# VHH binders against Mechanosensory abnormality protein 6 (mec-6): the designs that were tried, part 2

Target 1, 343 residues: Mechanosensory abnormality protein 6 (mec-6), of Caenorhabditis elegans (o01811)
Amino acid sequence: DLNKRVYNHTPGPCRVLTDNYKGTAGMTYVESQKRVYITLGYGRAHDLKTKTGIAFYKTNRTDGRSQQEMYDLIEMTINWNGYEYKKEFIPTGIDSYSSSNGRVLLYVINAHPNHQCIHFFQIVESSKLNHRKAICDPSFSSLQDIAVVGPDRLFVTNMAAFGRGWAQILEFSLQTGQGAVYYYDGSKLSTAASSLIAPTGIGYDAKRRILYVGSMIRESIFAYKVAKDTTLELLYEMMLLTSPIGVFVESKTGDIWIAAHPVIHESAWHYTHPENQNIHSPSQILRIRIQEEGNSWVTTEPYANDGATISASSSVVFTDEQMLIGSSFGRLLHCDLTHSYIT

## First folded at step 1 (VHH)

Design a09 (framework vhh_3k1k_2)
Fold by ESMFold2-Fast, scan of step 1:
Structure a09 (fold): chain B 343 residues (1-343), chain A 123 residues (1-123)
Amino acid sequence: as target 1 above (343 residues)
Amino acid sequence: QVQLVESGGALVQPGGSLRLSCAASGFTFSSYDMRWYRQAPGKEREWVAGISYSGGSTSYEDSVKGRFTISRDDARNTVYLQMNSLKPEDTAVYYCAARSLYGWFDQDEYDYWGQGTQVTVSS
């Protein structure tokens, strides 16, 4: 839609958590730790002084921190265990697995154009990541996002057969459906779904065994039932009238949170010039509540911005009446949602 | 339509100075980080200097720091490399490159490269 308008609004007071990291492309929530892990630097990695890496933000507000300390990001130290990829680490999509014994595993897309891989880490000593392995399949041309279903078992979206340039633009213009969802079972990679048009964000509802996959070009979310053998059955497609980029599933409610680009041609132009501070593309967060197990749904828009506060929202996490919004082009927003009236 | 054209390469004596220019056309120059690379005979191409799209950040390879200065003129779509106190070891073909979304110091990750300009430092 050439005449789309974005009206700026917030669900409560919002603040910028950092300007030191210019890209915040992916986030994962670890409930047992009350932490959000965030990939840093992707969209601003082309600036000479941009740091790349992983940090966490603490969502717990009862631990006696000062108000200033409450909003700090803490950088993770990575032990690569001799792996040579550190110099080319451009982290984007991320997801996590928490075991019953307290072990936390992180899975991170390295979006290097010629060496796209998924790196497997274990969190140790609170602020350290030990690299365990990587998978670097020749089919990884345009990895977007990860949904973990068990220890070292995950779904991953691959957006297009062509990873860059005019060939990818032509592919999207023709809507040829060269995107896929791959599944890794801890040993072997397989294709879980194929012939998809620009799949982006992916999220898994473990309680309901439903996998949600965004399609940027179709402006929709696909809902799949995940069988015990991990095969996917398409249940339905939800039309959004906006381009989904990031997907987060709220475990308590099953609500689906979407980070979206409401004016896709403006964000596409921004992706061509990611380092340019003068380009702002709109941001939008949707919250979707499924009624009667998919018979209908209700969509609300807790956040929208013309791009001046945050451009091209790429990820969202919601927990404890708090919303975090990330973008490949920078800034990390923390918003407080409405609270119960207390006398 | 996209083009980078280097100029200013010449033969100079040790201790001399040169100013290299790279004229850009066919893309939004002010949105791109710019880099200078060089390739000496029989060696791999190496990074020399970089300047951010805003001009607010510059970086240099250790052997040229304090001798070379990178700058840009967005009104003229041009990036410059001022080379002072030249040494025989600076002899190379110098290339400018515009960084894409996916690259910093790897040449295969850039959308645009120039044809190069020869700098020779010899008595």
Scores: ipSAE 0.000, ipTM 0.129, lowest interface PAE 18.9, mean pLDDT 78

Design a10 (framework vhh_3k1k_2)
Fold by ESMFold2-Fast, scan of step 1:
Structure a10 (fold): chain B 343 residues (1-343), chain A 123 residues (1-123)
Amino acid sequence: as target 1 above (343 residues)
Amino acid sequence: QVQLVESGGALVQPGGSLRLSCAASGFTFSDYYMRWYRQAPGKEREWVAGISPSGGETSYEDSVKGRFTISRDDARNTVYLQMNSLKPEDTAVYYCAKVDWGSEEYYYGMDVWGQGTQVTVSS
């Protein structure tokens, strides 16, 4: 039931884009720019030599780049505008808002153990970020992921009432529901859902107004209807038989893409020893397709690996028959879906 | 009602010194990070220095490190900027700003609550 063995499978040809980044924990897709923005360096941030930051990857294949440059990441320059904690930046969860006038806002979790915040950025020019503000609420003990619903309006998951380490492990072992989803309305933070068991990835379907929240310990996705007043109504719990970590919603179809850890005790060990390059944890990507009537769904597995190609997949983006897979522990994988073969 | 009143700006010769003051009222001063910003003609507002509550941590823009010192007197609700070895490029209006750890207006909506104080360093 814990999928202790994984059959290696790809949806089409895949390539590793880079081995020089030690983590690619979070990703967000900006359709208007044909870009995926990626948080870098997380899994090895306690290594003083680890560079952290944000980069983008272009998904269009006709923009005049050479074949040699087509698969490169472009690092963003960050203007912190005097923010005192910029040297402690350990980016993980990320999401974006695109306005009709072409303005793009990025929201990034800083998962530093001594200081957990959400940073608000604006993209300026082609490769620069201006820091706008930060939210550093005392309730932010174990932030995981962000789902943006409007300009400076977002849901965020907090995995445990106790921070990282032994107390969180004890909380999970006892399966106590002390995780939460918070909602920020542009000025005030409130609790949108509480008593959750290890909430992780979160994604928003703007067309259907449905919020999807992963539960690592329950091995499920919770689907909530977002009411007009932003209160959440639970619609279903979808059982996965694997631990969801990252959630991506494909806007065109409403398909839900999940980056998952099929052997949770191995990934938990990896999180306590992120510097150990000899640890390989299985990776798994699921695609959930909701049927037209909305009362049933089909789960497929476009990708699975024993951890040798990419360990403990934590993020996924799908666009234009392309799939990107990231991990908190390194590597970024690009797969082309050949003729939309998903299985 | 938050008020910040900057003072101490003057015309000085290159190599000279000035001490700027910012008197704060309308909030619990000791609970907030305080910062100095400056704006030269035709340029965007630039962060200069910052100081944490109680004064345990200070930070500076690279061009002023070793020349400027930020400090605070919580008993008097005042933050200071001691400016030494002044250069012509330090000519600007200097602004005092209130910010806290959880400031939701830190960058875009960070209001400069004071009117500023003009510092001019002649060539």
Scores: ipSAE 0.000, ipTM 0.161, lowest interface PAE 16.3, mean pLDDT 78

Design a11 (framework vhh_3k1k_2)
Fold by ESMFold2-Fast, scan of step 1:
Structure a11 (fold): chain B 343 residues (1-343), chain A 121 residues (1-121)
Amino acid sequence: as target 1 above (343 residues)
Amino acid sequence: QVQLVESGGALVQPGGSLRLSCAASGFTFSSYGMRWYRQAPGKEREWVAGISGGGDYTSYEDSVKGRFTISRDDARNTVYLQMNSLKPEDTAVYYCARDSIVVTDYYFDYWGQGTQVTVSS
């Protein structure tokens, strides 16, 4: 980890979409709308002064927008329907479900340090979210990411028994495996996998019924077969030699996109001092293609940065030869891909 | 049934200190996280501080960090906000709120009536 080196490169031209928020930590792609929904302001969970919210970016470039408007983010308005906790909303992990009739549901982790919840929204009109329900459970100590498998049915990662501070650092150092994957079936929460070491990003391949779960400390991705009763069978563990934070599964190819922290000790230092603008941590995006036999893969690295352009990459979405990279405390980056695979 | 009652608000000089209290009843206090919010005239309600049900975690808004301390006394079903080095911009009605920890289809947390803090000469 101490000997790792990041060499800066991009897959094509890149630009910053926003610097107005301290954190762009979660993203989900809604193909039917040609939109990426982005959670904003995760830095608030680490005491940074920032606005929070949800915005979308339109991936379609043929809608007549000017060059200045082409890269704009459009903020969503939220109708909380009487839910009194709206001012504690620090959104981070997000995923979506699109029905065949055009209905789109969003599921969003509220990363408040004391107790965490998952909020259920429906997109109404073009830029409005109606709050439908929330789930809060005493076990939600360090929620990271969501993988939706159906309407109001989802897997969620909980990274550690302790949400922050020295207790969490000790937990990781001892590798006691207090992380879990929970499953919500629309009415009840259950534990789908336990004794995991720092589970982070999670993504679901609906065509193959495979759930991918990142482990930050193991520097790996676990691949689980999802049975008809939603129980998980471990198929294999892919070693990455880097710390996965965000996972995105490309629906057309089954390719796995990873937002990673290649030098974990620098990321840990940045996370303990997020207010210090002189501290940067590296960012890395991997693209993985699993072969049919399921025990071999090809890994490429479309993007890497020493932290000066983007620090602590936490999420990635790829669509229409465009890549968006989110970060824990800063910028949202957009890159055009000139080739399908680069290193 | 569930009630939260704030107290301790007063008029204080800049640089002064106040301790706000929130007395809770109608639920198992030790099982829930508690939070403080404030609302200045003409402004939206904003989060100030939070404390977990186990008391192991506390969190603060940037503008109050280092000046305010949240604490709890589970034996007395009370959460406190110790406010030091008060500034005129801290003038607001302060509200206590209870976290929800239950998995449910819909839920609403409980809020107190608020206590007025005014920082002025």
Scores: ipSAE 0.000, ipTM 0.139, lowest interface PAE 17.2, mean pLDDT 79

Design b01 (framework vhh_7nfr_2)
Fold by ESMFold2-Fast, scan of step 1:
Structure b01 (fold): chain B 343 residues (1-343), chain A 125 residues (1-125)
Amino acid sequence: as target 1 above (343 residues)
Amino acid sequence: QVQLQESGGGLVQPGGSLRLSCAASGFTFSSYAMSWVRQAPGEGREWVSSISGSGGSTYYADSVKGRFTIARDNVKNTLYLLMDSLKSDDTAVYYCAKDYYDFWSGYYPEYFQHWGQGTQVTVSS
């Protein structure tokens, strides 16, 4: 329904964590550190002087912090290790790998319109990132999200042949299968899936070895079995009746959390006019629980907003009865989950 | 207990060659990337070369690319650095370093978990 509206509701009390950056497009949860790492800045380059970066939020509320300090973001310092394009850094999609010895690697999409790359970082000294390398393949036209399956081994979605603007909207209107999922094995990039229609968020369930890939235009999630040789077998397609943008898989439960655009024509228009602070696109978070038999699921909606609180939600993380919601257009939202019946 | 012991250093004339070895023990050698790092007198540590746990990937600093070759023998638990066309600027203490992972963690020496005691290489007329 093109005239679909949302009814505003929250799973508990919510608060806005930051106004310093114009976007909060990507998030990854590092359980061993009790931290969510967040990419900050616009998803598209409107002004190369727009403040960008990476910050973390602490999910552990038992460390004696004051109420104000409890919700503060801590900005990471980045050591670029001689990388020359740091002023063109527009971080969006992000994922992480935690080793058994406590080392954490971050993988970050640089969504620069002329040079799309994935940057490889290592977390050092609590609040520092050391740049290790980048992959900048000519096929990277519209990178969206990363799912890490091991150290320097990852899947990445490329949404469309056209990276932005009216050309991308026209491509989507024609429903051409120009999207792909690429796989990087630590050395070489390969195509894991092709001829996809607007693939967006991607998440990996390590216990089940299932890769979930959102399709914005189809309003669905594709579930792929990941074979030992990393080839993908399509298992099923889950219809959402909303456009998935971000996908997060809970490590312990396997529950699938989706940040969605319930009215896609409004979010598409917002992407063409990101400078207009009066444009509000609805936001929606879904939680999907796969049942024990693996052939059915339950979908719930923990959060929905008309866009006034947070416009066009692009990412979500859930941990420790807390939900964080990000958007390419700004505002990072933190909600406490107080409803014991959220599935 | 992890132990890394370098050998093969010495005095050599410019244009000469040396082979450094690092004997590793106390861990599953093939499961970790290994690196060579050098430190010249009065200078900081400089990454030289790295090799993945399987040996399938090798990495070199621009200053040594085409002159040095890194290799490993996972049966003998030994890392090698074959140094050809040595220059006076190659004079340094060379350290064997163990990574945290089976892949190369990157250029900075602080990425590495365990270090050997070093072996002196002097390139002089």
Scores: ipSAE 0.005, ipTM 0.246, lowest interface PAE 11.3, mean pLDDT 81

Design b02 (framework vhh_7nfr_2)
Fold by ESMFold2-Fast, scan of step 1:
Structure b02 (fold): chain B 343 residues (1-343), chain A 123 residues (1-123)
Amino acid sequence: as target 1 above (343 residues)
Amino acid sequence: QVQLQESGGGLVQPGGSLRLSCAASGFTFSDYYMSWVRQAPGEGREWVSSISSSGSTIYYADSVKGRFTIARDNVKNTLYLLMDSLKSDDTAVYYCARELYYGSGSYDDFDYWGQGTQVTVSS
């Protein structure tokens, strides 16, 4: 709907952590380290002078003297171990696996138009990543997001048969359902779900074994039960009236956090001109709580903005009553959540 | 046939030191992450430390950081654990374990274990 309006509001105090147009397209939370890992550089990948990479933000802020000490991003050093295509690295979707021994594995989508891969990293020391392997399947045409279900075992969304451009726009207009969810078991890639219309964000609830997949064009979230053999059974579809882009599942509650584009035609134009700082596309964050009694859910909107503060929100993480919001086009927001309860 | 054989355990007084060794055979030792895992009386298995195939990446449990040092010799196919400033809480059977490629360091993420060596810290 061309006449959709956004009412600006926040769930508590918000601050901009970075005002750089490097892009903050994907985020993953590592509870054991109290860190959010963030992919950088998507929005300026066409500029040969723009560096891409991965950084982290500390969520266990100590009461410091300097605002920078509390809010700085720390860039990771990447050891590529001889990998040839490191110069073409355009990181977007990211997810993590945390082992009981404190090791962390990162899985990162390289969204390069001619060489889409998923890169497997291990965090070493405080600020270093070792590249372990990459999977670069010919079916990877428009990778969006990753949901890790175990060590080197993951689901990944592929939005369309064609990469970004005219052919993909025509594909979406015809609603042919060429999107898919792929599953990688550590050695083989298989198709877990097919005939999907523009699948985007994906998140996994390990306690309930439910996989949530966003559909940008349908304006909905699909909920799948994950069987022991990793086959997917569709449970239900939740209609949002907005285009989901990023999905985050809160481990403590099972709540589903959605980064959404409420006016998709404005964000679609922004994706063709990601470097243009004058384009402001609305941003929206939803929080969904599923109720067992009555087979229903409750949706709230903790955050919405007309695009002036953050354009076209693409990712969200929630932990310890704080929310991080990222965008493919730049800026990273930190908001503190206030609770409205009577004691 | 993969074999891991620990040695170097024993009785030591609090504040003392021990050096554990694990002799590996039947596989290319230099291709694998290796770990030390311990089990105290009446407790579950607790991961202690891991070292990468090259030795460049090392991890420690918070309980042993600054006191224990993990090392490996890829020429001799041997894993080491150098234990300093030992405490009564370090009393356990110490196991050498070969980590799965993707390794989480939990009990279920190791494919081969040694027989264990007893470490007792008491006066």
Scores: ipSAE 0.000, ipTM 0.253, lowest interface PAE 12.1, mean pLDDT 80

Design b03 (framework vhh_7nfr_2)
Fold by ESMFold2-Fast, scan of step 1:
Structure b03 (fold): chain B 343 residues (1-343), chain A 121 residues (1-121)
Amino acid sequence: as target 1 above (343 residues)
Amino acid sequence: QVQLQESGGGLVQPGGSLRLSCAASGFTFSSYWMSWVRQAPGEGREWVSSINSGGSSTYYADSVKGRFTIARDNVKNTLYLLMDSLKSDDTAVYYCARGLWYEDSGAFDIWGQGTQVTVSS
């Protein structure tokens, strides 16, 4: 019984933002703009006929917007700029890079079953994305999330050798370690880490040069030191009692925010019936503070829900005492944090 | 100034049909998910159906699936609920609401005044 297993609580007042799409699977925060960019409408090409896109939400409360306008999502217009546009844009994982000259670059996973790619965009004219290029490597079988480390340089998680379906279920059951982290240096893709079991969310702490990689099946976070040549040195594995899906790092504090599925079999069931609004799977947000460079940590749980408010939380962003929570199954939550107690 | 106004309720025989309408004003209707929520006498509010901003995705409670159809006209700022094969258990006040889900206090921020549907022989 989910109500007995997951105890509903919030870190402060929460509200559901306008959701014109079925999913809100990925988010990235652009501090210079006070905006969170959100990938919308994640679905399966054969099952869901949902509208997809990228939108932004403004986090500042100083711009004089009306109370109704304060919570609106603004959809981005995509200029594919000569790329061979297919009708198969299923955006999921997203991350951003803000350059010193004010330019903002977005990197977006297109998780279409036949065409898994990472698309490179530049933000222009407030609400427009100019497409710059795509990388569509044959090794991209199950891309999950992106961590940007510089302009056109990024790490990306590939969860399994097989895409979603029975072969992936068998792969996970046998725990063969077919997952990987790839690194793109602006021109060439390489394998940064291999033999991983179901790697999911990924986040980079630029100040400390630490890359965090979630493992859904192991219920853990791997912490890697990123060397100057971008090779990864495993520092430690942090065991959790939950399945990490999305990872967000507060660069200033080094705090790790995790969107998690505390009851993974419920989330897996929900994925087989994504259109059924009567199926609820639990959501959980963790906030982790690493102490003494990874030899200990403190975990708090600012948010948990049985799935009725938001199912299967898949992404989280924290900024200015505000938390946004997304899900592959819909809704976008905005919570104000009245209790930032972590030590 | 933000307002939702329902109409189309009434008395109908079991197996009959009704069309409910909800006129929206004071906000950008085409930007919001819209829902129908009902409340039977002596019962709590029950979510019935939701439709996305563009009208391409619709969702239904199991109790009404296959019998009810939700639709919208963004030019007229109007939400519809087409109710077929009505049962006595469908007797309720039907509310138009802005948002996706009823069980989340943040999900529905604007409600209409409701329209009574009575299914009786």
Scores: ipSAE 0.000, ipTM 0.111, lowest interface PAE 21.1, mean pLDDT 79

Design b04 (framework vhh_7nfr_2)
Fold by ESMFold2-Fast, scan of step 1:
Structure b04 (fold): chain B 343 residues (1-343), chain A 125 residues (1-125)
Amino acid sequence: as target 1 above (343 residues)
Amino acid sequence: QVQLQESGGGLVQPGGSLRLSCAASGFTFSNYAMSWVRQAPGEGREWVSSISGSGDSTYYADSVKGRFTIARDNVKNTLYLLMDSLKSDDTAVYYCAKEFGEYDYVWGSYRYDYWGQGTQVTVSS
């Protein structure tokens, strides 16, 4: 429905963490560090004037920080080790792996229009990233999101054969299925799934070995069983009646959190006119609990907004007490969930 | 079919150096991450170092960082551990271990499907 209206509501008190960057498109939660790492400045991919980088939000609020400092983002310093992409770095999709030795690895999509790559980093000295390598395959035309399954092993979504513009719009309108999920095994890239229509967010449930892949145009989530040889078996397709953009799998429950565009024509207009501050596209966060047999699910909507507070939500992360919502061209939002205030 | 065979262990004085090798066969070596794990007398197994299938990513336990170097030769199907500035606390049986074909996001859930027989390293005067 082109004239669909959004009912505004929140799961608890919400606040803006930053409005200094044009886009907060990707997030990953590192439970062992009590940190959410956030990619900043996606608007640069659409020629907006913004700084780009990676920052973290500290989720533990009892570490000696003042009330003002509790909501501050801390910017990461990147050591590129002589790699040439620092000046063209537009980070978007991000995921993490905590190794058996306590090291944390970050994998980040560089959404540069002419050279899309995945950059491999190691976190050092609390707030520093050391660049380790990059993969820049010619098939990387429209990378969206990463699901890490082991050290230097990951699935990545490629949304379309054309990276943007009228050709991509035509591709989506014709539903030709030029999207794919690629798998990198630490040395070689392979195609894990093909003929997909606009795959976007991707998330992995390690306990169940299920990979969830969003489809923006189909308004659905594909659930794949990941075999021991990393081949994918389609289990089912979950219809959402909204366009999924970001997918986050809660490690404790296996619940699926989705950042969605509930009115796709308005978000598409926003993407074609990102410099226009008068354009607001709605934001929606869904939480999905799949029944153990996979035959049904329960969907709740913790957050929805008409676009005035946050436009075009593109990522979500949930901790036991807090929710963060990122957007492609706007703000980073933080909400406390009411269940955390149980008396 | 899968075989992992360690060599290069022995007696060395404190401050000395050793190079351990692990010859691998029966699988596509370059497709799997490899690790060194040690077990000191009367203690549990301690992870020492890991290397990705390509060799581009290496990881070290804090107890060996700056002293040990892990390397691999994917043409020769051989894993190496170069040990420098050895200490008495490095005395252990060192095992070469192959990663399972199972993946995990969560620290501490990483597992190995094949192990070598081990090679003894003794650091003593």
Scores: ipSAE 0.000, ipTM 0.141, lowest interface PAE 19.1, mean pLDDT 79

Design b05 (framework vhh_7nfr_2)
Fold by ESMFold2-Fast, scan of step 1:
Structure b05 (fold): chain B 343 residues (1-343), chain A 122 residues (1-122)
Amino acid sequence: as target 1 above (343 residues)
Amino acid sequence: QVQLQESGGGLVQPGGSLRLSCAASGFTFDDYGMSWVRQAPGEGREWVSSISWSGGSTYYADSVKGRFTIARDNVKNTLYLLMDSLKSDDTAVYYCAKDIEGYSYGFYFDYWGQGTQVTVSS
């Protein structure tokens, strides 16, 4: 067998939450609000008729909502505060910071092909985002994902020297290793790691001060110790035998959830033909638990699909026995976990 | 056709030493970094060690640092893992992995060798 096989399975009952947008590329969980914030409309990169935005989904089941309301996405209203590039907003990677005073900050990658920035928002009035600032650096050629480590302090992955998405296939074929992890300290951008090959998802374990960085081409996760001065020390590389795209770290357990493309050449083909509704590329979610030594782990696969239900899974969030799966080209999926997959 | 063939595994007693070899063919060996990855029964894969294309840089997991040494011979196209002070926790299948593959079809099958079993037991 030339291709890796995918066996369809779910961790419990699943439902599709939205088909109204083309792309659900990024998600972040705000525990204090019991909400997942989701970036919508990545398909705008290929179809100017595609609507973009940010929405939230409530994970609590006890707030008196009707059955219809329980599964609805609520769109955020964005107040750009005079920022002139609001028309060029294609949101993808997203992460959040909850302060001790109840303030919630969102950090969102604008993956526009000609103008890549990270936008800083504050959540106000339950369904409004106030734009606070943007960082737009000439080195931002292919931003993928954000890991917030404090208020206005974050790591971000830049996948390659050439544009975003499919434009990088040739660069990756040549293995130039021009990917990087940048760090923003609230004032200045610096390079935290360089010469990386296709860095994708990024997640931060604040309790253990470990930064996890996925590599699509290496089919692995790099684990870095984050020093007090925010410099990175490589601890080890976890081999996955699948291409990681999105990374989510559970705050309580330190478990690492990965949205992956298990057959990367099929995903690459889908990316070069996003207009073809008959193309389905596989989706896979992994859950990794690091053992006591910190150098061994148990990997389970709570979800896999051949692409018919959801293609090319790009993001995952797990909270309150619920799993949300997003895709740059497709649906948003909600699954209830009825069984433990790591004990 | 990239091929990686591991050898040198076997049964050793705790505190013993073992040398693993990986014979590489089908690509220009000295253009690529190489790694050792292990998988214990019932566990996920654990990265063990990596070496740069020239052999000038080496990296180790904390669990093996000071006990294992990675080396390469670019004339013989061979990767080595020298394992000292072996512990029962080192019991695993050890895989030779090409650090950089290509973004091309078939990448998954060229990435790993077949593995060699190391068992540390009395």
Scores: ipSAE 0.000, ipTM 0.098, lowest interface PAE 22.0, mean pLDDT 78

